# VH-VL binders against q9umr5, part 91

Target 1, 268 residues: q9umr5
Amino acid sequence: SYKPVIVVHGLFDSSYSFRHLLEYINETHPGTVVTVLDLFDGRESLRPLWEQVQGFREAVVPIMAKAPQGVHLICYSQGGLVCRALLSVMDDHNVDSFISLSSPQMGQYGDTDYLKWLFPTSMRSNLYRICYSPWGQEFSICNYWHDPHHDDLYLNASSFLALINGERDHPNATVWRKNFLRVGHLVLIGGPDDGVITPWQSSFFGFYDANETVLEMEEQLVYLRDSFGLKTLLARGAIVRCPMAGISHTAWHSNRTLYETCIEPWLS

## First folded at step 5 (VH-VL)

Design g21 (framework fv_modakafusp)
Fold by OpenDDE, second read of step 6:
Structure g21 (fold): chain C 268 residues (1-268), chain A 122 residues (1-122), chain B 107 residues (1-107)
Amino acid sequence: as target 1 above (268 residues)
Amino acid sequence: EVQLVQSGAEVKKPGATVKISCKVSGYTFTDYAMNWVQQAPGKGLEWMGWVDPRSGETIYAEKFQGRVTITADTSTDTAYMELSSLRSEDTAVYYCATGLSEYRYGYTPDYWGQGTTVTVSS
Amino acid sequence: DIQMTQSPSSLSASVGDRVTITCKASQDIRNYLNWYQQKPGKAPKLLIYKASNLETGVPSRFSGSGSGTDFTFTISSLQPEDIATYYCQQYYNLPLTFGGGTKVEIK
């Protein structure tokens, strides 16, 4: 039998968005128990990400307990960050494949429809004034806002991304690294035509330097310092990078070719 | 109303083991890590370790490593601290507490038990 | 371990006086510092979190400042009910560590 699949949605999303993915999984892996977690849907996805991590943890624990052979996680967009944090705080998770589906794993720095909706009067260059405030950090989007021009503010004010990345030292960094390293495979999916994740390389732990030049994962301090285990995972051959062009952000979970190429191989 | 209610005072001999309980009410037990803090008579506060009631994960201070065991029973919303090989210097008030760190799941509220006095004497 | 050096160990002041307590960390702890008040026979109570944030329900006469290695706790106008021992506590890294405490008395 196939291992159970747990799906975590993105910002302003719900389980309904994954109806095609469910169809694909059922078709190619019949009998697979797929659970799309319907938590923090819609506007509730703006809740602080740590709060979301708690809620999702409560939901996945029973599923994992019933699957001693392991489970697969498919985590879309913002959900990918939730899942990474989830795996960091769980010392007993049994995740075989962690599939990060177009997630801003290294943060977000770009004007998107999501940000305009929440902050219609804010520009990308000025959002740090809001996001790196105590009240700004009460919104999920700000939890992974990563302004390359205000790195000091990011490091000091980010209550989520900077912590799970180990960019800011904290009491749990070592333990979280250990926990995250329990994952069998980290499957990173994204592409240049996403249109939302900015830069799109963030899905592969690439990101801007101070000159807004995109650096690859291997050039990032979090990798070089192995702050949460990326270097270790890569050395193990546990990181899979699956870039694909021609896919918009809202289509990653519904594209059949993408599924067959980047997702299906890791659902065994 | 949030309450952390600890077990009563203990008198032990050197070499013995003591187990203190901390029963939680008024909030979800599994939401926050539970810390234990030692305070010798007339002395300061010393962190012993914590348990994540949700996962059972524990971290101990090196000073107590090997002698302390912190556990959580989610069925009764009770945290425990067991200290073995007791010494005279273990004579202290012991507190269960939240709020000493914000990194587990973000902000953690400040809750404290009333303290449990442990006296170690021959 | 991160050592927290608190000073003074004790002080006596008059009602209405400004009281200042300092805490020095052995390394940069950013702003991950709490200030606690402990009255005799009672559990500690959080007054200031993350160096400068006043805990809910705490009187405004209490304040905290500082970042990095040097921190200050202030009572702007000492009241009789403020007789207690005060502790700084870092949560930047494990193990969590406290200052030695400052006993505040009234003349």
Scores: ipSAE 0.000, ipTM 0.463, lowest interface PAE 13.5, mean pLDDT 92
Fold by ESMFold2-Fast, scan of step 5:
Structure g21 (fold): chain C 268 residues (1-268), chain A 122 residues (1-122), chain B 107 residues (1-107)
Amino acid sequence: as target 1 above (268 residues)
Amino acid sequence: EVQLVQSGAEVKKPGATVKISCKVSGYTFTDYAMNWVQQAPGKGLEWMGWVDPRSGETIYAEKFQGRVTITADTSTDTAYMELSSLRSEDTAVYYCATGLSEYRYGYTPDYWGQGTTVTVSS
Amino acid sequence: DIQMTQSPSSLSASVGDRVTITCKASQDIRNYLNWYQQKPGKAPKLLIYKASNLETGVPSRFSGSGSGTDFTFTISSLQPEDIATYYCQQYYNLPLTFGGGTKVEIK
């Protein structure tokens, strides 16, 4: 008997994107109950991340309540940030494996087709003007925009990522850290050929410094200060890193080798 | 001065259990994970597992899972490695080791005990 | 588990020679690699951390390079006191895994 699996999709995405993932799980762990949450699909994925967290929370509560042995989360792209916040705001989650599929855990700083569709005249160098406004923070993509050349603006204006990462103070920070630390395993997946997540090391809590040199997780202030529990999780041996080359952003949930190597071992 | 001091050599019969200690001084014991490493005669280094002394949580390498128990006693700043159902293949030098860098944590063992020789023979 | 393959298993060189040891990881480990020196009857000593950083007090003739899956350890001018076995070790994921070791001897 396998623990239930809850899947959270990404930006401009829906449950249909995970049909191959469900096939793989059924082949290797037959009988697993997999629930792909079809909330905030398509353009609704642009709603503020805190709004999405509330909606997904209401959906996951009854699933977790019915699974006293625990559940696994598989959270793709932007969905990985939703799951980060879920694990922090839920005082009673029973998540064993939190599997983050190419999610910008330290933020995004890159020109992608998604940004050009939303803001056709903006470049990554000037998007901070929009994203770090009150209006911009009403869009999910701006909630995790992290301009390394305007880090002070990011810290002051980010209504979501800077708070869940403990980069800016919040009254609930101590409780959020305690809740997040109940997770059994933090499985981080990503790779250099993703083409969307920039820098791709953001999926592993690495990020650009002011010179656009990538510093890895252990060099980040959020890790060194243990702001939300990364250092504690690493000390518990609960962080698993699984980078894989040759996988584009839309293929993480449909590559069999990726599944067998990075996901399958964590679905007890 | 940081020191890791291990207990003395042991000679055991097959099927017996051995328990090795590693007493630390010169740093805060509860802040860093303690690793245990096996080295068979003329062979390389093999990681057995670790304990986080603050939480008591342990992780073991699959090869030793079910036979190894690693513990920490915070009242005496001592880590222990207990290996049961001993076989002749367990004849080895056993090391405790920790890493004290805040950037590298316990993952880069830069302080090692002197080693404890365990001989398993009939 | 991440497998670390080290080569050669042994080598003999003369004092003053440049010695090179190679280490290969079965998956991308970024630069999360250490190099250790172990002299007969002694515990290992950390020489290089994070692939290329020299540990404090370690002679400058020792160096490391590489990233991803391929790593190199070099002794620029071998000294008699460098007779030892050298090990690479990854710390990207648990379990920690070591290379098989390279025994360095003087001719």
Scores: ipSAE 0.584, ipTM 0.837, lowest interface PAE 2.5, mean pLDDT 91

Design g22 (framework fv_modakafusp)
Fold by OpenDDE, second read of step 6:
Structure g22 (fold): chain C 268 residues (1-268), chain A 122 residues (1-122), chain B 107 residues (1-107)
Amino acid sequence: as target 1 above (268 residues)
Amino acid sequence: EVQLVQSGAEVKKPGATVKISCKVSGYTFTDYAMNWVQQAPGKGLEWMGWVDPRSGETIYAEKFQGRVTITADTSTDTAYMELSSLRSEDTAVYYCATGLSEYRYGYTPDYWGQGTTVTVSS
Amino acid sequence: DIQMTQSPSSLSASVGDRVTITCKASQDISNYLNWYQQKPGKAPKLLIYRASNLETGVPSRFSGSGSGTDFTFTISSLQPEDIATYYCQQYYNLPLTFGGGTKVEIK
């Protein structure tokens, strides 16, 4: 039998968005138990990410318990960060494939429809004023806002991304690294035509430097310092990078070609 | 401090039954599956099976299926391994252990009993 | 059942030497592999989990690598206290199975 698949949705999302993915999985891997978690749907996805991590943890624990051979995680957009954090805090997870589906793994620094909705009067360049405040950090989007021009504020105020990245020292950094490294494979999916994840390379742990030049994963301090295990995973051959052009952000979970190329191979 | 304390050495005749206990202290007994491992003298390790103390569910290796019974008593935090129809080849050290898998019974840390020597001789 | 073929069955090396043990699975087990150390008269001790992760409290001279079917356990600098038998163990599928073990001695 196939390992169970757990799906975690993105911002302002729900399980309904994954109906095509479910169809594809059922077709190619019949009998697979797929659970799309309907937690923090819609506006509730704006809740602090640590709160979401806790909720999703409670949901996945029993699923993992019934799957001794392991499970696969498909985590879309914001969900990818939730899942990474989840795997960092769980010392007993049994995740085989962690599929990060167009997730801002290295953070977000760009204007999107989602940001406009939440902060209609704010521009990308000014969002740090809101996000790096105690009030701002109560919103999920701000938990992974990564302003390259205000690195000090990011490092000091980010209550989520800076921590799971090990960019800010904290007492759990070593343990979280250990936990995350339990993953079998880290499958990173994204592409240049996403239109939401900014920069799109964030899905591959690339990100802006102070001049807004995009640096690759291997150039990031978190990699160089192996702060949460990226360097180790890469050395193990455990990181899979699957870029694909021509896919908009809202289509990653519904594109058949993408599924066959980047997702299906890891649903063993 | 976590301790898995097993019962003492056993000497049995062929055809007899042996029952070994493994008493747990220092952690919640029901959090982790309890495995039993056989190690014949000078030989390797062989998984026999496990019990989920929470549910009482068991899974056995085929080699021991029909002869082994693994149980858990949550009232005393003690796991048991009973092996019947003993043979000379059953002469071995038997261990109770956690941590042999990531099967969800909670985080599975590496805990081992001190081992119980079972000698089967006519 | 998944068979774990471990090699060599025994080796002798000098203090400070690099020691390498290999384990081959009969099928793809991803990284669901543990490495155990067992000293004479003692219970096994977990050193490496998920193929390459060092268990808490384990010296950094121990390491593991591999995925799929081929795995390697390494002692970068053999110490006198490392005299033991080492076992690989898969937990990808039931039944759990161990390699045959590698007895490590010092010259």
Scores: ipSAE 0.000, ipTM 0.473, lowest interface PAE 15.1, mean pLDDT 92
Fold by ESMFold2-Fast, scan of step 5:
Structure g22 (fold): chain C 268 residues (1-268), chain A 122 residues (1-122), chain B 107 residues (1-107)
Amino acid sequence: as target 1 above (268 residues)
Amino acid sequence: EVQLVQSGAEVKKPGATVKISCKVSGYTFTDYAMNWVQQAPGKGLEWMGWVDPRSGETIYAEKFQGRVTITADTSTDTAYMELSSLRSEDTAVYYCATGLSEYRYGYTPDYWGQGTTVTVSS
Amino acid sequence: DIQMTQSPSSLSASVGDRVTITCKASQDISNYLNWYQQKPGKAPKLLIYRASNLETGVPSRFSGSGSGTDFTFTISSLQPEDIATYYCQQYYNLPLTFGGGTKVEIK
C-alpha cells in the first residue's frame, strides 16, 4: 500500500484545482488516500500565514496519527511555505516526501497580476512600504514579500518568511530545525515559465542579491549557516531539484508530464 | 594541510571482493560527504556513490547498486569502498574525493585521493 | 539521472590555438557545472566551478560559460602543459554525473 497524500493549496485557490493531480495519483498509485485540505480557500488564502499554519496543523494531525508509516505532502505555491512552517512547528510529524510545487521559498520580488489586484498603483520597488507595515503583514502575500533592495526592512518586519528561513533569530529556531530535519525528501519543483513566482529560482531557494543577480541555494546565508537544515538535508541526499520549462503558475498541478517526471517517483 | 590517502593497488580474481580505504587528515571528517569515483582504463569518470560520515547514510549510482558498499569509520577518519562479485570490467582506478567548500564549489569534489588501481584477472 | 554529453570526444590543436569544448545536460542544471582537468596517471583537478568561476591558482587562459543546458569550456591559447582529458560534471542532483571527456592533444 501507498502512504497517504496531503495536499495544501495556494493563493486564491481551493481543493477543486487539484482534480487532475488526484486523477494522476489514482492512475499510478491506485488505492492512495489523498486528502486535499479545504481550508483558507479563495479570499481566505489572504489571511496571515501563521494563522493558516495553525488551521492546517489542526487538520493534518489526525491524518498523520492514522498513518504510522508516514505521509507525503504536496504543497502548491504559497502552500509550500505553509508546509515549510508545519514541518518546523510539529514535533511529531511523519512526513516522508515534501513536494513543493513552485513555492517562493526565499520570497517574492516581482510585479504580478495578483499583487496589482490588491495594490493596483504599487510597483515592486514601492511595495515594501505597504508589506513591511503591521497592516501589510496581515496579508499572506506580504508575509513572503522579499525586497532585495530593503533587506534590513525584510529581516525586521517579515513576521513569517524571515523566521521560518532562520534569517532572523527566533527562540524556537533549534526546535524548528530539528523538526524540519525529520522530513525524508524535499522535492523542489519550479520553472522559468511560471510567470508569477519571481525570481522563479525562489522555488529552489535561489534569490536576488542587491543587484538583482540570482544566487542559487548554496550561495545563500540560510544554506551556509544551515539555519533550518538545508545543508544537512543536501548532505543526506534528501533534496531533489526538478525544474521544468513551459509550465505556467496555474498548471503545475495539472500537467501529466510534470507529474510523471517530478511527483510520481516520490509517492511510495 | 588537507590530505586524502588511499590504500595500495590490489589484484583480485573474478568473483572476489575488494575493499579500499581513504584516510583523511587536515579537516573534520564528519562534516563532509565522501565520494567514490571509478575510472576504467582509457575511459571516463563514473560516480559510484557517497557516504555522509556523520549519519552513515549512503547513495549509490544505479550501475553499482547491489555490489558496492561505502562506509565511514569516524574513529579512524577513514572511508571505505567495498566492491563485491568482481568482474574483469571492474578493472579500474578508484578515487575518493570530497568537497570542502560548499559556498564556492557546492558539492564539487575539490580534494581527491591519489587513486587505487584494482586489477581483476583470471 | 542527468546525462552529460560532451563534444568533441578528442581534438588535436597547435600551441597557441583557441580550444573549445562543449557540454550538454539532459535537463536544466542552472550553473551547477564543474570542469576538471586530468593528466595521465593523476587524479582530476578542478579548474572551473559554478559554470564560469576560475578556481584559485588556475591560469586565466581557462574559462567557462553557459547556463541551463548548454555549457562551453575554452582554452584561449593552448600550452604544452594543457595536454589532458577534460571533464564536465553536474552537481545539481544526485547521482553526480560526468561528461564522457574530451582528450586534448597537441599536433
Scores: ipSAE 0.411, ipTM 0.785, lowest interface PAE 4.0, mean pLDDT 90

Design g23 (framework fv_modakafusp)
Fold by OpenDDE, second read of step 6:
Order: structure tokens, then sequence, then C-alpha cells
Structure g23 (fold): chain C 268 residues (1-268), chain A 122 residues (1-122), chain B 107 residues (1-107)
């Protein structure tokens, strides 16, 4: 039998967004128990990511317990960060494949429809004023806002991304790294035509330097320091990168070709 | 000293199965994925797949999917490549190797076995 | 799959000559490219990792450059011991793929 698949949605999503994915999984892996977690849907997805991590943890624990052979995680957009954090805090997870589906794994620094909705009068360059405040960090988007021009503020104020990245020292960094390294494979999916994740390379742990030049994962301090295990995972062949062009952000979970190429191989 | 020692040459008939071993010494077996590479006589290199010895998870190239099985025995620090339904075109040297998908930065080893010749003939 | 087109397939040069091999990827692979040397009857040996980094112990006459889709491997001064087949190999995505190889001979 196939391992259960747990799906974690993104910002403003619900289980309905994944109806095509469910169809594809059912067709190609019949009998697979797929659970799309309907937690923090819609506007509730704006709640602090640590709160979401706790909620999702409570939901996945029973599923994992019933699947001694392991489970697969498909985590879309913001959900990818939730899942990464989840795997960092869980010392007993049994995730075989962690599929990060167009997630801002290295953070977000770009204008999006989501930002316009939340901050209609704010520009990307000024969002640090809001996001790196205590009240700003009460919003999920700010939890992974990564302003390359205000690195000090990011490192000091980010209550989520900087921590799970191990960019700011904290007492659990070693344990979280150990926990995250329990994952079998980290499957990173994204592409240049996403239109939301900015830069799109963030889905592959690439990100801007101070000059807004995109640097690759291997040039990132989190990699070089192996702060949460990326270097180790890469060394053991546990990281899979699956870039694909021509896919908009809202289509990653619904594109058949993408599924067959980047997702299906990891659902065995 | 790091060593990847592969099993000896094999002669098989079409339709048969061959299993090649790659014994590791000198480093922690579970630290790195073990790749298998095929090289037909006078031809180039072709990646077959790898195994993560830590988890046992495998990825195979599509060309070999369904015929190849790569395994790792952590108790003996040995990786295996089994190829079934052998064909004449499977006649080749097979290598176990690390580092093909790794980034160096002081963590990526480049270790290769000596190769195992498999001859498939009727 | 990412196709790696390597050229030329073979070349013959004199000792001391500059040798250049090119590798073209079917898509942008950033700098996720290795160059291997394989001598007859031997396993491949990594010479250049991540497009331009010289592997430990490799002579400085070997070098690599490029990013994205176009890559170049260079031997600044060909030596007799450099007779081998050279391969580029991408590790940007699975499956891992190699170029077709370049056989280098001495005139």
Amino acid sequence: as target 1 above (268 residues)
Amino acid sequence: EVQLVQSGAEVKKPGATVKISCKVSGYTFTDYAMNWVQQAPGKGLEWMGWVDPRSGETIYAEKFQGRVTITADTSTDTAYMELSSLRSEDTAVYYCATGLSEYRYGYTPDYWGQGTTVTVSS
Amino acid sequence: DIQMTQSPSSLSASVGDRVTITCKASQDISNYLNWYQQKPGKAPKLLIYKASNLETGVPSRFSGSGSGTDFTFTISSLQPEDIATYYCQQFYNLPLTFGGGTKVEIK
C-alpha cells in the first residue's frame, strides 16, 4: 500500500484548492489515503505561523501514528514553511518525502496580491516597518518576510523564519536540526513564472543579497553553516530540486505535468 | 583511506539477473547517497540511480525503472545494484560512486568503485 | 530530463597546447556542473566541481567556467598524462545526466 499523504495548504487556501491534486493521486496511486488538512483556512491563514505549526502538529500526529511506515507531506506555498517548522519541532515524525510546493522557504520580499490586500498602502520597500514590529509578527506573512536591506531587523525581529533557519541563535537550534534531518527527501518545487514567490528561487532556498542579486542555496549562510541541515541533506542526496517554467503560483497543485514530473515520483 | 570495493566481473545470459556489490570503508556509509553509473563499452557515462543508505530510499533513472533495484546494507556498509531482465545492451562496466549530486563545500566526497564488468551474451 | 551536449566528441592536440571543451545544458542549471576525467580502464575522477572549482589535488592547468547553460572546461597546457575522456555532468535536477564525453589525444 502507498504511504499516506498529508497536504498542507497555503495562504488563503482551503482543501478545495487541492481537488485536482487529489484526483491525480487517486489516479496514479489508487488507495492512497490523502488528507488535506482544513486548518487555518482563508483569512485564518494569516495567524502567526507558530500557532499554525501547533495546530497542524496536532492534526498530523494521529495520522503519523497510524502510518508506521511513514507519510508524505505536500506543503504548498506558505504551507511549506509551516511544514518545515513542523518537522523541526517534531522529534518523532516519520516523514518520508517532504514536498515543498512553491514555498518561500528562504522568505519573501516582493509585492503580491496578498500583500496588497493586507497592506494596500505599503510598498515592498517599506513593509519592514510593519513586519518587524511586534504586532506585525502576528501575521503569518510577516513571519517570513525577509528584507535584504534590513538584515539586522530581520534577524532580531523575525519570530519564525530566522529561528527555523537557525539564523538567530536559540536553545533549540541543534534539536530542530536533528529533527528536520529525519526527513527522507526534501523535494523543492518552484519556477520562474510563479509570479508570487519573490524571488522565485526562494523555493529552492535562494535569495537576495543586499544588492538584490539572487544567490543560490549554496551561497546562503544557512547552508554554509548547515544551521538547520541543508548542507547535510544535500550531501546525502536527500534534496531534490524540481524547477518548472510556465506555471503560475495558483497552478502548482493543479498542473498534471508538474504532478507527474515533480510530485508523483515521491509518493511511493 | 576511503575505499569502494565492488564485486567481480559477471557473465550472464539474456533474461538473467545480476547483483553487484559495493563495499564501503573509510567513511560513514550512511552519510552520503550511493550512486550507480553504467558505462557501455566505448560509450559514455549514464546515471542509473542512487540509494540513501540512511533511509533506504531510492531514486532510479527512468531508463532502468522496473529493472533496477538499489539497496544498502548498513550492517555491512555495502550497497547493491541488481539489474534484471538483462539484455545485450546491458553489457557494460558498472560503477558505484558518491558525490555526483553533491555540492563540495568540504562535505562532498568523490569516491568511485573500481567498476564491475557485466557481460550479457547468449 | 536535462540534456548535456558536449563538444567536441574528440580532439587531438600537441603537448603544451590549450585545450577547450564545451558543454551546453538544455536548460539553466546555474553552476551545478561537474567535470570528470576518465582514463582508460579507470573510474572517472572529479576535476572541477560546481562549474569552476578545482578539486583538491588537481593541477592548476585544469579550469572550468560558465553558468546557466554554457560551460567550458580548459586545459591551459596539455600534458601527456592528460590523455583521457572528459565528461561534464549536471546535478541541478534528477535524473543526473552526463555529456557525451570528449576524447583527448596527443598528436
Scores: ipSAE 0.000, ipTM 0.454, lowest interface PAE 14.8, mean pLDDT 92
Fold by ESMFold2-Fast, scan of step 5:
Structure g23 (fold): chain C 268 residues (1-268), chain A 122 residues (1-122), chain B 107 residues (1-107)
Amino acid sequence: as target 1 above (268 residues)
Amino acid sequence: EVQLVQSGAEVKKPGATVKISCKVSGYTFTDYAMNWVQQAPGKGLEWMGWVDPRSGETIYAEKFQGRVTITADTSTDTAYMELSSLRSEDTAVYYCATGLSEYRYGYTPDYWGQGTTVTVSS
Amino acid sequence: DIQMTQSPSSLSASVGDRVTITCKASQDISNYLNWYQQKPGKAPKLLIYKASNLETGVPSRFSGSGSGTDFTFTISSLQPEDIATYYCQQFYNLPLTFGGGTKVEIK
């Protein structure tokens, strides 16, 4: 039989967004037990990411315990960062494929409608003033705000992304790296027409330098230092890159061609 | 300075197994993956698989899965490629190759062995 | 698997000529493409890595360009010692895959 699949949604999202994904899985892998986690839905997705990690951790433990052959994770948008942290904090996870659907793995630096809801007078150039405050760090979106023009502030103030990426020291860093490295495959999915994730290459661990030139994963200090295991995973042949053009941010979980190309091969 | 030295030519009968070695020197063997590449006479290069010498983990190309076994012996800094159930179509030169840039780790082979000729005939 | 289509399969040119070889990937591979030179009876030698970077010790007449799915390799002024077969290779995903090769001969 097929390994169970656990799905983690994104910002202002819920399990209802994944009905097409579940149909695709049922068609190609009939009998797969798919659990779409109904935690931190809608506005609750704004809760601090470490709080979300704790809640999702409690939900995935019994699912993993029932599947000694392993499980797969499909984590969409902000949910991909939750799953990054889950793989690091869980001493005994048995995740085979971690499929990251258009997640800002190196952070976000872009103007969106979500930003206007929360900070209506702010532009991306000014948001660092809010996000890198203690108050701002109580919102999930600020936990992965990564302003390339204020990198020193990002490194000092980020309570989540800078820590999980090993960009700032943490007492648990060695254990987190060891845990993350148990993953079988890291499948990265994203594309230039997403329209929300900025830069879109953040889904592939690329990001802006101080001049807003995108540097790829292998040029990042987190990779070069092997801070949480990316270099080790790449050496193992465990990183898969699956870019696709023509897909908007809300369509990654409902496009059949994307499913067949980027997700289906990693579910067995 | 950096050298990949392969074992000598082999002549095998159909159905036999061949095991080729690749001994390295001049760098830390466990830091970089070792690739194996097949080249049939007058043909192009075809990747067979690789081994991460530190973990022992292997990845094989689908065409060779089930017939190829790639291993690494860290006590002798030697990688091996074993190909079983040999056919005439396996007559080729076999190369080991590694990439020594931390940035490029094994994915950009910039150091190659001299090649080992395997001839399969009756 | 990512397929690499290389063209032409062979070419003949005169010393001093500009030679261009093309390579097409079956999907977007960004700039994760290498170029190798192989002389008869020898192992391949890396010339260009990551689409456009010249390997140390390689003559400046060799260059590479392109991104996404379409790549080109150029020898600006062909020399007699450049007689060889040239291969592109993607390293965006495993398995590593090579183009079919282009045999370069001098008239």
Scores: ipSAE 0.596, ipTM 0.838, lowest interface PAE 2.6, mean pLDDT 91

Design g24 (framework fv_modakafusp)
Fold by ESMFold2-Fast, scan of step 5:
Structure g24 (fold): chain C 268 residues (1-268), chain A 122 residues (1-122), chain B 107 residues (1-107)
Amino acid sequence: as target 1 above (268 residues)
Amino acid sequence: EVQLVQSGAEVKKPGATVKISCKVSGYTFTDYAMNWVQQAPGKGLEWMGWVDPRSGETIYAEKFQGRVTITADTSTDTAYMELSSLRSEDTAVYYCATGLSEYRYGYTFDYWGQGTTVTVSS
Amino acid sequence: DIQMTQSPSSLSASVGDRVTITCKASQDISNYLNWYQQKPGKAPKLLIYKASNLETGVPSRFSGSGSGTDFTFTISSLQPEDIATYYCQQYYNLPLTFGGGTKVEIK
């Protein structure tokens, strides 16, 4: 028998997006109990991330309780950040594989159709004026907006990402690191043709420096300081990197080759 | 000191309902699930289910088929097990039990109540 | 449901003897197995957790070993206070299931 799988969706998304993923899992791992969480769907995905973390936490607790041998998480896009926070705030999680499916783990800095829809008169260069305000931090997308030209404002104003990445001090940082390190495998998935996550290497803990040159995970201060356990996990052999070209942002959960290559091996 | 203190012995007639309590002290009641275990005379231990005191969520073993109700009262740090439609085969000692570990639903029971004897007789 | 089978159902041994109890699971449960001691009229007491770890305050004469489907519990030198029924318990999957128990008596 296989461990249960919990799926957490992304921005402007719902459980309907994962029909193909469920079909793939049923084909390769028949009998797997898969729960796609129907919380913060559609426009409710814009609610502050800490509010979403609390709601998803309440939903995952009984599922984890029914599976003493452990569970797997598949977390898509913005949902990958929710799962990052769940693994840190839950001192009792039993997650084996955390599969992060094209999630902006170091943040977002790019003009996309989603941002144009939400803030039609803003360019990425001036969105920091909105996102790093108290009002802006009431929107999930601003919780992981990471402007590399205003890193001082990001560090001081980000109510979510800067804290879970250990980029700004928090009283719970030591406990959050201890909790996160209990994960069995951190499976990172993403690719250059995503078209939404900018830079796409954010899905692998890479990000822009002040000149918009991408620095990979091993060059990030959060990795070098081991702020929440990335260096320890990598040394332990627990980080899996699975980049794939040719996949757009809305296709990660419906591409069979991606599933077979990057997801299937981690569903015990 | 961690303590699980159960209510006293009960004698019930067939068809009645019994409700026994388990009051906790020495730890945060809402941080750990409370389990219930039945032990019939001369028989082994049989797990009945648990309640998560924080959420009120429960899980029950299939054998008890809707006759058992497990609840928690966070204002008094007390868990309850209610068994309805009592039969002679429900005569047993009932234990509450919990495992205090980093996992909320720990199933390694390092703390047990003293037991409550329920006798079902005419 | 995972069935736990203990052997023997009862045994009688002399003070100082080595006593071995076995527990077999109907499927692979890795090392998710506990051992409890229950004296007449008392609640069970945890002795061994996760197959081989001795609970704090439990005498070192008690030990556990095994993984997968076959597990053993050993008392290296039986003492009079060890008269009790011993139970194995799996927690690999719900519902939790216990072995039938082994009654240990001193002759």
Scores: ipSAE 0.000, ipTM 0.416, lowest interface PAE 15.7, mean pLDDT 89

